VHH binders against q330m9. Designs and how they scored, part 9

Target 1, 357 residues: q330m9
Amino acid sequence: AEQEPKELLEMSTDTERLLEENDLRPLWEVEKDFGNQFGGFEADIWKWEDIQASIDAIERDVPIADLPPGFQRRVAVPVNTGYRNAISNTIYVGVQTVSPGETAPAHRHGANALRFTIDGSEDMKTVVAGEEFPMRDNDLITTPQWEWHDHVNDGDETAAWLDVLDLPLVLDSLNARNTFENHELDRQPVTKSQGYWESQYGRARPFEDTKEDGIPGPFEGNCAATPPYRFSWKDTLQTLRQRAENDDPDPHDGYSLSYVNPATGQPPLFPTMSFRAQLLQEETDPHFHNAVDAYFVIEGEGATHVGDDVLEWSERDIFVIPPDEIHHHDPDGEAILLGMTDRPVFEAFNFYAEAEP

## First folded at step 1 (VHH)

Design c09 (framework vhh_7zox_3)
Fold by ESMFold2-Fast, scan of step 1:
Structure c09 (fold): chain B 357 residues (1-357), chain A 122 residues (1-122)
Amino acid sequence: as target 1 above (357 residues)
Amino acid sequence: DVQLVESGGGLVQPGGSLRLSCVASGFTFSSYAMGWVRQAPGKGLEWVSDIYKGGSTGYADSVKGRFAISRDNAKNTLYLQMNRLKPEDTAVYYCAKYTLKYGSWYSTFDYAGQGTQVTVSS
């Protein structure tokens, strides 16, 4: 029943002006605008060669220290047709770089964030809630809502990573504008030993939150809040390999692991977004769902079929599948994807739906 | 409570210079990012420049290389040195205090002064 109306009644000019003067619109005009203000987007792919060329251009032309307060970070942001602030209307993905000797100043925000390292080193640090996290290739580090974080490159090579945030949902859909704060210092004090946050959220977990600097709002003093945490790629890859050797693949996701909230031991990693590492060895089965899927290609090459379109991807490419598009993956040999989705939002509202064609 | 008082505007010929000042009171000036925004006749508000607590600065492309923003925290005063002025720079210039201490992810401010008129005409 996706028929377009063939006949449309027109109101008189006087009626149109009367409604406009009183900030009123008739139902039939309002209905056609839903989904077109903040959610109209298409399948798309950003090739790493184009992202890299753009970042190199920013590095040449923009002295990062001279950017405005709050913006002192070198980031190239994939933006979609129909929503020109992010890859989708719920998920923001950016590629950030920090050159040797640079600091991205300490700040915090209500948006949840993670850092997925592309090119890192032991001397490239993300400092989160008082702990230095070295950024190693393909490690995933959480900088959860309202936790202070800064990035410092004490090494001799430029570092690069993915920023993934729920910014469009927080800032545009919920209009939570006063959800950002810069720290008094460019580099926050280091108050925790390396490995501290990982040690707190093993199988034995703290039940009482005695942290006086708790997370503002509904998560303050709540063990369900996502903590600062590092997911080692070495451990993640080993577990993916073990699944590939011992288990059957999911027909749509291949061999996958969900990044869990360490405080609960359950997905999703954030209330608004879930993340999976997906190892693909064979063509997946087609399906479609109302949630958005965005991907970063960790390893390998292949294609994803989206409706009548084919997205051909290789290592470090970023791509997105919009809601309700039939899709499947066809890896050329073995490939590993980082899957990112707003599915938890749909599940919280009992809206999530998926089907096979 | 928060008060921003701009001065230094006036009539100047193209190619001339002006220095705007903004005296702030009612808040801890040294703890906030500050900026200048302008409104040309019949147009919307345009961001001109801002300055971080630590001294980092930003400029709109239209004024880059011609304007210089600075601050004196001991005097609670923000400055804008405007050089090589063009007729297109004609506007009311407002001193702005940013919503958060050091800035925000959105291009906004929580308070602006009464403004000072700059007219570039021959």
Scores: ipSAE 0.000, ipTM 0.174, lowest interface PAE 17.6, mean pLDDT 83

Design c10 (framework vhh_5c3l_4)
Fold by ESMFold2-Fast, scan of step 1:
Order: C-alpha cells, then sequence, then structure tokens
Structure c10 (fold): chain B 357 residues (1-357), chain A 123 residues (1-123)
C-alpha cells in the first residue's frame, strides 16, 4: 500500500485571489494538472469502410477548387477522443485522395511528412524537391522538412495514401509558428531526373555543405537530416520475407524492418518519428511502453489486445495503442503492419522505457 | 459560390449602439472561422474580431475590446457584431469575412469578404 498523499494546505480567499490576479498558482495545484491537459488517449480503430465512406462524402459535398489556398487537399483524419486534432498528441495520420485531373498544390512546412501509398499508379505523382515520384502501392515516400511538395493525378483512377506528420508535436506541444509556406505555382518545376534523390544516398554520396546548398527562408542553416526518398515495397517485402525464412521472430514485433534515414543510416526516419514494416505469423507476447504505437494494416487480418480491449483489424484499417497499455498482436494467418511511433522523441531525451508484465 | 451579405450599418451618435449581421451562403458555414474587418477612410483593413467555427473562441482588437461582441448562429448561417459605446474612431466600412490560418500561424488570411456596410459615428 502506498502512503496517502498529505492534505494540501488550505489558503485564505485573499491569498487565492492574490495569486490568481498575478497569474500565479501554488506548486501543489499545478503538479496534479501535468499530464492531464489532453484528457488521455484511448485505444481506438478506424475501419477502412468508414474512412472510404467519409472521403466519398467529402468529395461529393466539397469541391476542392472552392477550398482556400493551403487547404485544397481531400483528407480524412482519424482523431482520438483524448486529442481531437489527430490520432495522438504527437502523430498525425490522414488518408488523402486525389481524383483524376486534380492537383494538391505545392507547399512546404517545418513538419516532417511521409506518404505511404494505398492505391497508386505510374501516373499518380508526388513531386518533391524537383523530382516526380510515381506513387506505387505500398511505397513509402518522404516529403521532409521545408522541401516543396505537390501531388498530381494524371491518371484515370482515384489515388489514395497515408499522410503521416509530426504536426501535433510541432504545432500544439511546441507551439512552433511560422512553419508553413505556399508555393507561387500549384505545380512546382520538375528539375531532377527520376531516381535522382535515391541515387544521392547510396554507398557513394556527395559531401554535404549547408552554405553551398543554401536554405531559403527563415531556417537557413537548420536543414532537415532526412532527404526526399522512396522506399520500394518490392525491396522491403523481399527483405522482410527473407528474414521470416532465415530468422526467429521478435516476441513482440514479429519480423520487422526499420525505415532508416538514408542520410544517417539510423533507424529513426525523422528526429520525431520512426517507422517499421512488421510481418506477423504468430500471436506475439504482451509488453508495454511509454511511446505511442500507431498502425496501418498493409495486408491480412487479426486482432490487437490492449488491456481489456480487443481491436479487430483488417486490410487498410488504422489503429492506435496509447502509452503504458499492455498489448499484443494476434494475426489470423499472415499479416503485415506499418508501425509508426514517437519513440525517437523519448530516446532523444532518455525517457524511453518498455517492460513485460 | 460563396456569398456574404452584411446589414445593420448606419448613422449613430457617439455612445450609441448598432448590431451588424452577416448572412452566409454557398459553403458549410459551421466549419469555418469568421471575422469582422473594417476600413476607416484613408486607412488599411483592420481585423476587429475573430470567431472560431464552433463559437467557442473569440478575439478582439484592443481598440474595441470590452465594447464589441462577436457571435454566430450556425443553424441560421449568420454572423453578428454587437457594437456598444461607439466612438467617432469606429467610423468605417465593416466587412464580414471568411478567414483561416495555416498550420498554426498567427497570420489570419481572408479568402472572401462581403460588399461591406457603412457605419458612421458622428453628432
Amino acid sequence: as target 1 above (357 residues)
Amino acid sequence: QVQLQESGGGLVQPGGSLRLSCAASGFTFSRYAMSWVRQAPGKGLEVVSDISSSGGSTTYADSVKGRFTISRDNAKNTLYLQMNSLKPEDTAVYYCAKTYSLYGTFKSYMDYRGPGTQVTVSS
């Protein structure tokens, strides 16, 4: 049994008024409010049929051309009960669609972003820092800090993808302002040949010189470490299956690969978020950690047990596990998940912790 | 097509009151932040007051704080500005505006405004 907290000291009405008038609060009143500002997160799941129905309704009711500059993007955003602007207070996940002939106009921002393709084609392009990246199913494309990006559908089928950004951390938690800029053109000039950015971060790479490269705008000299880059699903899946053929699974994660930052070779893709592809063939062992885990179901069906709750998922579903909840995965046959976590923030400050029950 | 139509302006004595209304159509009014913006003779546009989409958050210019109250009725697609203790310095054309901010910037952008309604405060 833990010792009961001491009773808080009683203050007179005059003392309370004096503190309030001077924007002061006593320590014992402030401490109980830390960690409770956002009400706490819940384990939750967003079913693909509900996401798709919502996007179809947006498309029917809201012409993209009628939206103000900066908002001409059709996105359905999973929002948690404990934080109504994103799936968690650190990670933003959105499902974006672009219909044939539509353009999501060029912009850039201080937030880190990636695109994980759900339904793509060779004629659906994400244009990043002067290069056209065709959006192929399950490819992961980075649109990192302050790099211009736009999306253009020159095909005849509607495209869909996940946007994953550190928006809540950057804009809400850190209150960072002046981190957004619209391009003067809806479609940026294409100045790089296809495959350029991938070629720059292989075994031989250019020497980086911040002064030579130049960073226009308010953040000169503070360029993002993560380059524009495409992670091919064909290569990722092949490597993941080779792990399954040759190794034992991790008891909590199954067979996994981290999407590493090509410029550093380190597992965190961004300073704020890391990503992994996980292949599950068997029920995993329970554990818990203080970092948030969010998931997109790439392939298969199953369930994730979170405390006393059971999240039943299938292909294209999105779900989230809040901090400090005991959890494990139970795939129905083989399944593949995209795991997304704010773990790098915790590791940067030496806060990360995990345990088994 | 977005349409905003102001009403309720006119001539009033110093210390008097006026209530401006703005009828909105052509967009889902309840999803957008709204502003009242004014332009006095020979001056630029001044944002007088902002209101969030739900009405839960409001801001006021220091020049009107305590005298003006912004409100909205999402069921009627109508924005209001209650103006009390009017001063000659409040003389301006008042515009209803559909506004936004991008990714947490402090800069409000006006994507559409109505034709305006004249408010004249004089003896």
Scores: ipSAE 0.000, ipTM 0.253, lowest interface PAE 13.2, mean pLDDT 84

Design d01 (framework vhh_gefurulimab)
Fold by ESMFold2-Fast, scan of step 1:
Structure d01 (fold): chain B 357 residues (1-357), chain A 123 residues (1-123)
Amino acid sequence: as target 1 above (357 residues)
Amino acid sequence: EVQLVESGGGLVKPGGSLRLSCAASGRTFSSYAAAWFRQAPGKEREFVSAISWSGSTTYADSVKGRFTISRDNAKNSLYLQMNSLRAEDTAVYYCAADYSYWGSTLSYEYDYWGQGTLVTVSS
């Protein structure tokens, strides 16, 4: 048999009981437990075929209308080996579908969220803060903290998209549990014309404006708060193509664009998460960092090397790189990835570290 | 996956010296706790030396003053310089890494282990 190491220091049974009875632990036991709560947190990949099969099974077998108010949503959630509620301990990714004629009822929450459309149409809407946003393939729509949102499919085909939220950080790490509210109506009133939110955040934009709706929250009145907003894929792809034709790639990210907070004109999109579209044409250089990187494959195929693991990906796959793992990307031809990271949390607290091997 | 590979073991005379090396792949030793352990035939694995994430070092009483632990971040390697070797130092030596956020040099609970390298001290 393989011999496992034992604790170097032993205490008497009486000492152990005295500490435990008084909710005390010795330093050497507490110190070695910090950072080990997620034992087994690993690089991983979720293949689209498996995600689609799981969603199809939910649609066939689960009467979602019987779920509690606010939770009548068909979502398959990638979960990590070491953390069984999300893809990482800071970032939640889910694949949501809404069938023709269905409504995902209006709710709001303290967690920040975005929707990245996989299969959409002009008749599939995400309604945010009084505006209908048509969900077009590869558009990114924000549903920021405390803004009402609902999803309505008035079209004739099933829609699918990524939900990306800071739920694990908000609910598990910070234990901010009182952060959810159901709307009294399944569909919120539409009070804004289409294009309203986009129109407010051009080069001429409101300055020092506060959030006017009076919604209570930890950042009530903060003019830097991320607004409801649609980032057009047509515009994003055009800009990525222009960069690929005219600029040199970043050694780790290829040709990339950051989704900015329209209120500040700067990344990150949310205080807790930043997002980028990355166009890869060549193998990237290895690096590692203490932030998590999660990816959705928008287009193409390839592999990502993470330590001794090789994650082989194709269109619509989701994968994750845990903290401090050496990694690089090797596209097979041209590929486009949506990158998602908790780096802003590390930067805000002066924890971020990055290095090359 | 992290892999640790030890090298540098062999046969030495009492009073001699050896330098053990441990090469890490997949993850760095930089800023994380790392240690050397040893196991003689028929005995349990015992602590030899550790280096913390901050660079502080700790030694077992039996090797203090004779052994020196160090790391080279550019080479991603951990070393154990063994001087004034005794017959009692004969053992298989293991490299270990603790990639926990606040790993302790007092802990036997290391995440990753090498396969070991044999050191024999005899005349």
Scores: ipSAE 0.000, ipTM 0.140, lowest interface PAE 21.0, mean pLDDT 83

Design d02 (framework vhh_gefurulimab)
Fold by ESMFold2-Fast, scan of step 1:
Structure d02 (fold): chain B 357 residues (1-357), chain A 124 residues (1-124)
Amino acid sequence: as target 1 above (357 residues)
Amino acid sequence: EVQLVESGGGLVKPGGSLRLSCAASGFTFSDYAAAWFRQAPGKEREFVSAIYSGGSTTYADSVKGRFTISRDNAKNSLYLQMNSLRAEDTAVYYCAAKLWYSDSYYTSPSYDYWGQGTLVTVSS
């Protein structure tokens, strides 16, 4: 049953003033405010046509090279009504473009990040920790916390990709200031051969003795930092297709693959965020949970039902499902989604809750 | 005090059938997803089947078409009907429960509660 709010006791003006002057609040006023800081979070969708029109407008009106160091990036950022700085209060999603000859200057930050390529080429590079990663369509490239990264388009076509960061969690929720640094050079030195980072995290992996450091072994969670890494879409799609041919779908997520931390071989990709490629062929079963789910539509079209709302999506759209809303997916034919969630934060502190109606 | 108690294991000939039961107590079973795992001698524990709180089911490829998982929330019970048993099905079978299990391919949290196991031997 729905709980009605308890009527709160009214205080005299003198009592209110005394409390306010001494930075005090009575218990009943504080307790009614818990859980309401992200008020108004609702299901929402950003259509690719609107995102593209907005980026085109930024390109026409704003010479990004003239912006202060750290801000010289052309990004359109979906913002939620309840939290105006990102798609949720834990996850930031942005669509970035880099035109031919442009460079997004080298920087690093405490926030974890990844790049999911929308329109790329062999001559479009994300440079991470000394290695050039060509940006190929639908490849996922990590730019982990405190690793130098820059983006350079040496090609002849404009590139586009998703930036996904735990920025709101790091800067707003934890208030972890002093978490940003600009490089002295716009383009960092390339000190690694292409394929270096991938070569370090196969089945034969670098192993360092952790006994003296007290770092738990592979049987005790994911304590290893996420490295720079490229997940090939060709390999991901082949594996996803094999799951669809050989396994039963999850009733809520369809056929899915989790992007793993290459250093451990296990999810989550970051301690703060998990990512999945999800292949949907049939309408899914309804459920709800307190973790946020955000999605990018890789292929196809369909709808997601969230309470009484229907989000109709097609290729390249971005949408979000708020906490505790009953939802299910209804693809029109076959569709593939990139799922993004803050669930690992909830699981780390035993907060995660999920139920079926 | 939470408990999961398995029963129904035993010796069966190849091609035979067994029905395993798991009785839950000390928590609201209907809120939990539940699963069967097994561990054969000298092998790691492997997934067999899961049933979500709403009744949807998943199966390992090795048991599809032969095993059926079901639940009875009124009796706080989980079942595994095993048909066409093979020597390869010989294992200790464990009942497990997890609050809000839905994503077998997502971040893989441990199950919250485990039974002590029941032995199934398939031999001629």
Scores: ipSAE 0.000, ipTM 0.103, lowest interface PAE 21.9, mean pLDDT 83

Design d03 (framework vhh_vobarilizumab_d1)
Fold by ESMFold2-Fast, scan of step 1:
Structure d03 (fold): chain B 357 residues (1-357), chain A 121 residues (1-121)
Amino acid sequence: as target 1 above (357 residues)
Amino acid sequence: EVQLVESGGGLVQPGGSLRLSCAASGFTFSSYAMAWYRQAPGKGRELVAGITSGGSTSYADSVKGRFTISRDNAKNTLYLQMNSLRPEDTAVYYCAAYLYESWGSKTYDYWGQGTLVTVSS
């Protein structure tokens, strides 16, 4: 009360009514309300047993074939108290399943997406921009902005994976409306040999014409655009193990690898989101930052301390740390996490801030 | 099965009023944006009025101030109140449903069979 400028006086009832009638607010009231539009995010955890039970309920109660074109996909979406459409107001995480013989029809959209395989096989395929990618456990496959993609289970086991998209950031925070397009075929033609996309973004690569061919209008030749790409878990795990054997851990992240954009060789994987595989062997040091961190537990069990909350996690759990909450990880033995963050947006605008308590 | 069934059309004299209804079934009505279109003989379809799932409305310039679109989510019904009707409003009026997603303004639509409105003495 005494810390407020004494010159900030209360307006008369007539003045308040006049402003309200004309959709006007005084500066001092608007300034105190900036940043409160999305409500409060909370640290939260979605246990795998609850996610699985929810997907089983969807499969029992909802005929996916009866859903509108483009939405014939079985997905359970973690939603936060402060934003009821996703895990945070910037990052969408969903758990999708596809039963034997089922197809998720071909479509494309302006949002960036990736698939992190939970339960896959050689006969579970994601077809992206004409190339057929087998979905193997813990492989990460990108389905970037405006690339055609479909999912088809030609195997005998139900497949499951994480969908991770920048939907809330693009559509609610930036209020950008992207076009969605259904393919004329449920299953797009396979026009590329296996390994094609990976080969195009090696050290020797085609001149820029090849990148433009992969980006449908209205995009004109953004050579920084993320390509369709598969990061194999076998290679990622081997590199994490070599990091643990040869290097010191980061005090906050343990031993980590960034999934880099193959076109630039840099994090972030998408302009809006970056992703890390993190191997934890010891309790980490506390820190806080204005970027959101979301996690999927690839392997192991432990806890993450977020302010006064303790999130106890085990394999396949999903959890989130809201902005500006002090946090650290305490693995029970060795654990591996997939870290997902909107940090690239903050870095692009020079807003990123990080501190230790 | 998705169905949109229009009713309330008929013959009315210039300056008169009509209320059109569209009964929806087979989908989650409250999640869809709804619209009224019309098609006069020998002309293409034109948008008359739209209403979002949240209740925000839009109107063609030719009908602003005369027509009012509304919805009743409890009854799965869309309405068009038409006042001060003119001979130029003579057309078949169609109900349409659009699925709006935060990342797409219109991903799919359903159409009714139409109801004829004739403005003539």
Scores: ipSAE 0.000, ipTM 0.110, lowest interface PAE 20.3, mean pLDDT 82

Design d04 (framework vhh_gocatamig_d2)
Fold by ESMFold2-Fast, scan of step 1:
Structure d04 (fold): chain B 357 residues (1-357), chain A 121 residues (1-121)
Amino acid sequence: as target 1 above (357 residues)
Amino acid sequence: EVQLVESGGGLVQPGGSLTLSCAASGFTFSDYALAWYRQAPGKKRELVAGISSGGSTVYMDSVKGRFTISRDNAKNSVYLQMNSLRAEDTAVYYCARYSYDLWSGKYSDYWGQGTLVTVSS
């Protein structure tokens, strides 16, 4: 009964050939492919020790200085068992390292991106839309759609950070073409003072702005695009601690803060993805939802229960919870997670659903 | 459909010169980096030279100063000028388009069929 009836699968060879020759499929064959029938995403975890060992192996075998200009980026990409190009079908996560003296050349793309710094310094810079952003530990820097960005390590220590992009959604689902451009220079000109982009998104802010080549600017029309912006960890942690001292925790997320789009003052940070800093002090309540949740462990240790699986995590680990799996978190003491989700896509189309067991 | 077609391979004496050409079609040539790789019998394929969309170049150490990569965007072509050829340069040479596609994690997404260069006494 759970399988398609045999009678609905039997057509004459002539009928089958006729449909195939005319690029036609009968509805009952199409229906079985509706709703994530191309393989499932699995709950999975990538341990920091394995990520670091893999990046070290890449560096040993492939010096980025020997790669052609435009390709000089050392990234280890978590890939899911059910989807081998990213952690999920909507969210891409990568761990990038840049050694002293290395440059990741300037480019821009239609995909939204952010950088969450793992090991940084004042001399490690992400340059976005003319501003140098120092990459300080646990700072979150946006490199939003169509903004030029490059990375330059002028320090004496190897830097590491988390790349998070809506790349699978943009490339596979929406438009696989016309979404990428290389800059003429490996390092873009620095045309803005540090703190410039942060200064533009208070209550007093610029009116409508249009990007070069007709690409919509942050304030064009009634749509406010996400700007280049740096969320300092010092400020984020202070606010998260005040949240924990003054409010009750969410039963599923603990004490949390959403990274807001500075142009709107609202979550989500991008139309396609939202991000939360989550402080966990106690075991959370189980729930499930159709959106994907991915996590980076900022501080602490614990476990997340996903269906019959137990993901045991510690600092710097990456893990993912697939759609429709019952899950809850069990921290060992206090822990802080960076939560990443495609929930905004579901909400924009009124598809989002969640339930308790 | 993306296509890369190499030409110019052949037999040369040690110390001689040869120019390889690669004609590209099926994509906006000026937007992409291109490269030359080579593979000798029993060896892994190795990067010889690369050129970015902006014209910046890279070379493997053993060919630096002897080989020159260049491009002609009007003709959708990339070239490898090889001077002071050595027996060790004997290989099948491949033209490749470098994908700047963060999605694939690959250094090259399209390859030509290859052209044989033999350097012998």
Scores: ipSAE 0.000, ipTM 0.156, lowest interface PAE 19.3, mean pLDDT 83

Design d05 (framework vhh_7xy4_2)
Fold by ESMFold2-Fast, scan of step 1:
Structure d05 (fold): chain B 357 residues (1-357), chain A 123 residues (1-123)
Amino acid sequence: as target 1 above (357 residues)
Amino acid sequence: QLQLVESGGGLVQPGGSLRLSCAASGFTFSDYYMAWVRQPHGKGLEYIATISSSGSTIYYSDSVKGRFTISRDNAKNTLYLQMNSLKPEDTAMYYCAKDYYGSGSYFPSFDYKGQGTQVTVSS
């Protein structure tokens, strides 16, 4: 409307008092507050040189034993100007480090999580649901809802990896509580041989009507179906290169592989987040969508154009594209990105929308 | 960056007068409702007066009606509060505020307030 409603909306003093006394607000006052809880997001980039300097400083200054129970992990968290607790209001990305001889104690939580290894070794383990998973560079390891997990560095080099969680969605948007538990032991018992969880999810797979048999703890039977699993980078890269040699690229995503839920063989990896390895060889076509895209640069360098902004990235940088911003990628030679998105949430409620300019 | 800077407060005797000013910057002042609100020490925020973007619509709380006058100068991006017949109970930190809608204390609402200016009424 051409007229400004606030100059036309006259209520009697008695009406205003009745609303106020009874904790009622008219729609035109409430309307202006809808959608403003978290603010907007900005396109942003965190350069690895700055992340590396920061995690090195935390390693020097913060003894893990001095942190309170439940918080005994060194993590540097990229935070957006529009939501100062994470990279976006749905996806949390953190860079965690564990020094030689240290343990990040066993816990579990309702939030879905994965670990994408940056600097690992055979002697750096993420222990999930009774199995030791060696953390090899660029491997992706799931620590899904309510599965016990701890991190043990028995090697001689400091390890680093990405934690990716749906934490802002679970804790802030849904305001969920009672979603965390510490284990009795700092290191959980190892009850499975290495490779056990991977071996269970081939073409023949376990089938359960619920996860009651497999889910430990107070919320048994109400967790996501995603199992503990390691996606080997060696195997992922080989498959990605085979796609590049034998298939046509997507105009927006290049050559890509989706990290699927091993129990179903289908995306998304979690009900709330999906993940892709994307190999880019040429400039992509512009598009936009209402889901957020976050990226970690696995290999190479280039730029991503987001509206009027240009994000210049290189290996190990982290960057984010906010909802509804027109964007495209321009690699300088060949590059590989880990793409992370909250698209599954939008698809579950039939909200997802994508368009070309 | 939105900024509101209040001035004109001070110590005054009962029955005295003060004129408060608020200098606005970082937004189109003439497009917004503006308000004065106050907070006595150890008490909640209290609505005082609202003025529309053009200055044609004005509301006062019952506690100040007839004693205080709100006005604005859109050419100078400045909001004013003329306070007459001051009482000890008018002692408070006074704030100007942006995007206020409604009448009196029944719907206290505003988007932003400044740092404030202290008014003390005592002998």
Scores: ipSAE 0.000, ipTM 0.082, lowest interface PAE 25.4, mean pLDDT 82

Design d06 (framework vhh_5c3l_4)
Fold by ESMFold2-Fast, scan of step 1:
Structure d06 (fold): chain B 357 residues (1-357), chain A 123 residues (1-123)
Amino acid sequence: as target 1 above (357 residues)
Amino acid sequence: QVQLQESGGGLVQPGGSLRLSCAASGFTFSSYWMSWVRQAPGKGLEVVSDISYSGGSTTYADSVKGRFTISRDNAKNTLYLQMNSLKPEDTAVYYCARELYYDSSGYKPFDYRGPGTQVTVSS
């Protein structure tokens, strides 16, 4: 039999009123609203020339001391059409700057964060869990859940870095209340020698599942799963080059390595996000998946094809691929990308799926 | 603008045969696994058959194995389902579907589905 067009069922006015007065909605109205409440989000790219112009303007126009307590940080945030506060509905990316002599005061929060240094120096420090980490170009430094962190520029040049956080997931999706705490001091006490956290995670490493009882706060839990840690770019690049010399490239990711949780050795750096350095020498094969991929271009230039869109990128550009869009990368020569994904969230719930066309 | 349009449904007696067709447009048909999915009145969706890009690999639900044959013509962007030895329990709306993505268990959910064609097997 030939199928007739389906129309939504119209209920009687009495039935509609009965449901409304009892705060009930029929399934076909509720189901229609799932996935449509916030619109979508789109493949997009933020060019470094526009980001640089924006952060320069913020530095000129906004004294850090004039910002409210807890928010004394200059950050330019890429925002996507479907989610106004971030690059996607799960991942937040921002470009933060600190001018000479300035401090971004000590705070901690339930959101996981890392810092990927763009323009740093030995005199620019991220201080986390009692240790000063000098911010060296292309180093990745973790400031995990509930670890105290502050940023201090004792140098003579403005520093810039990439913040990556799970803020949309924590604050919007989970609607987590009171997941933020300011330190009593703008600069936390330095209680660890430089290199301390790195030294703890060699072949013999501590295995910790909980925080110490002495750490204050009403929102404690498994806060010790990911330690404060610096991934040196020199060491990371050497490892990536060794992979390229000894292994075949992945058809979709090229030559890659994961920034693993040092305590466990597992690819999810945070429960919510994983990160890879990806070295591309040739055009990759198309695929698609339900996890979000966001990228920062560490080195080189090229394009990423996303459905019918072409994102043309060069060094320091930021771009994003939405869920379920077929994509592949086409580097112009050699390129290195920092890949960022919410894949661990999907894997934790057994949602993750990918396919080739 | 992905579009899938089924045809060939109708009323048939038990033991009879029908051939369903699905015209695909708005995407590179030869780059996707395709499936036939059905829904009987008051029941959930059942994937009855899948076919690979080239047609070299096919799967069938146990309920239709040996009776139904899936095939495709990539030059014509058309998917087919040959249904033989039809039973009253084959009565359903039959949908043409494009398979979306892979999962490690081998399940491949679909992202686009046609409006469907009714098949009624009645004594």
Scores: ipSAE 0.000, ipTM 0.090, lowest interface PAE 24.2, mean pLDDT 82

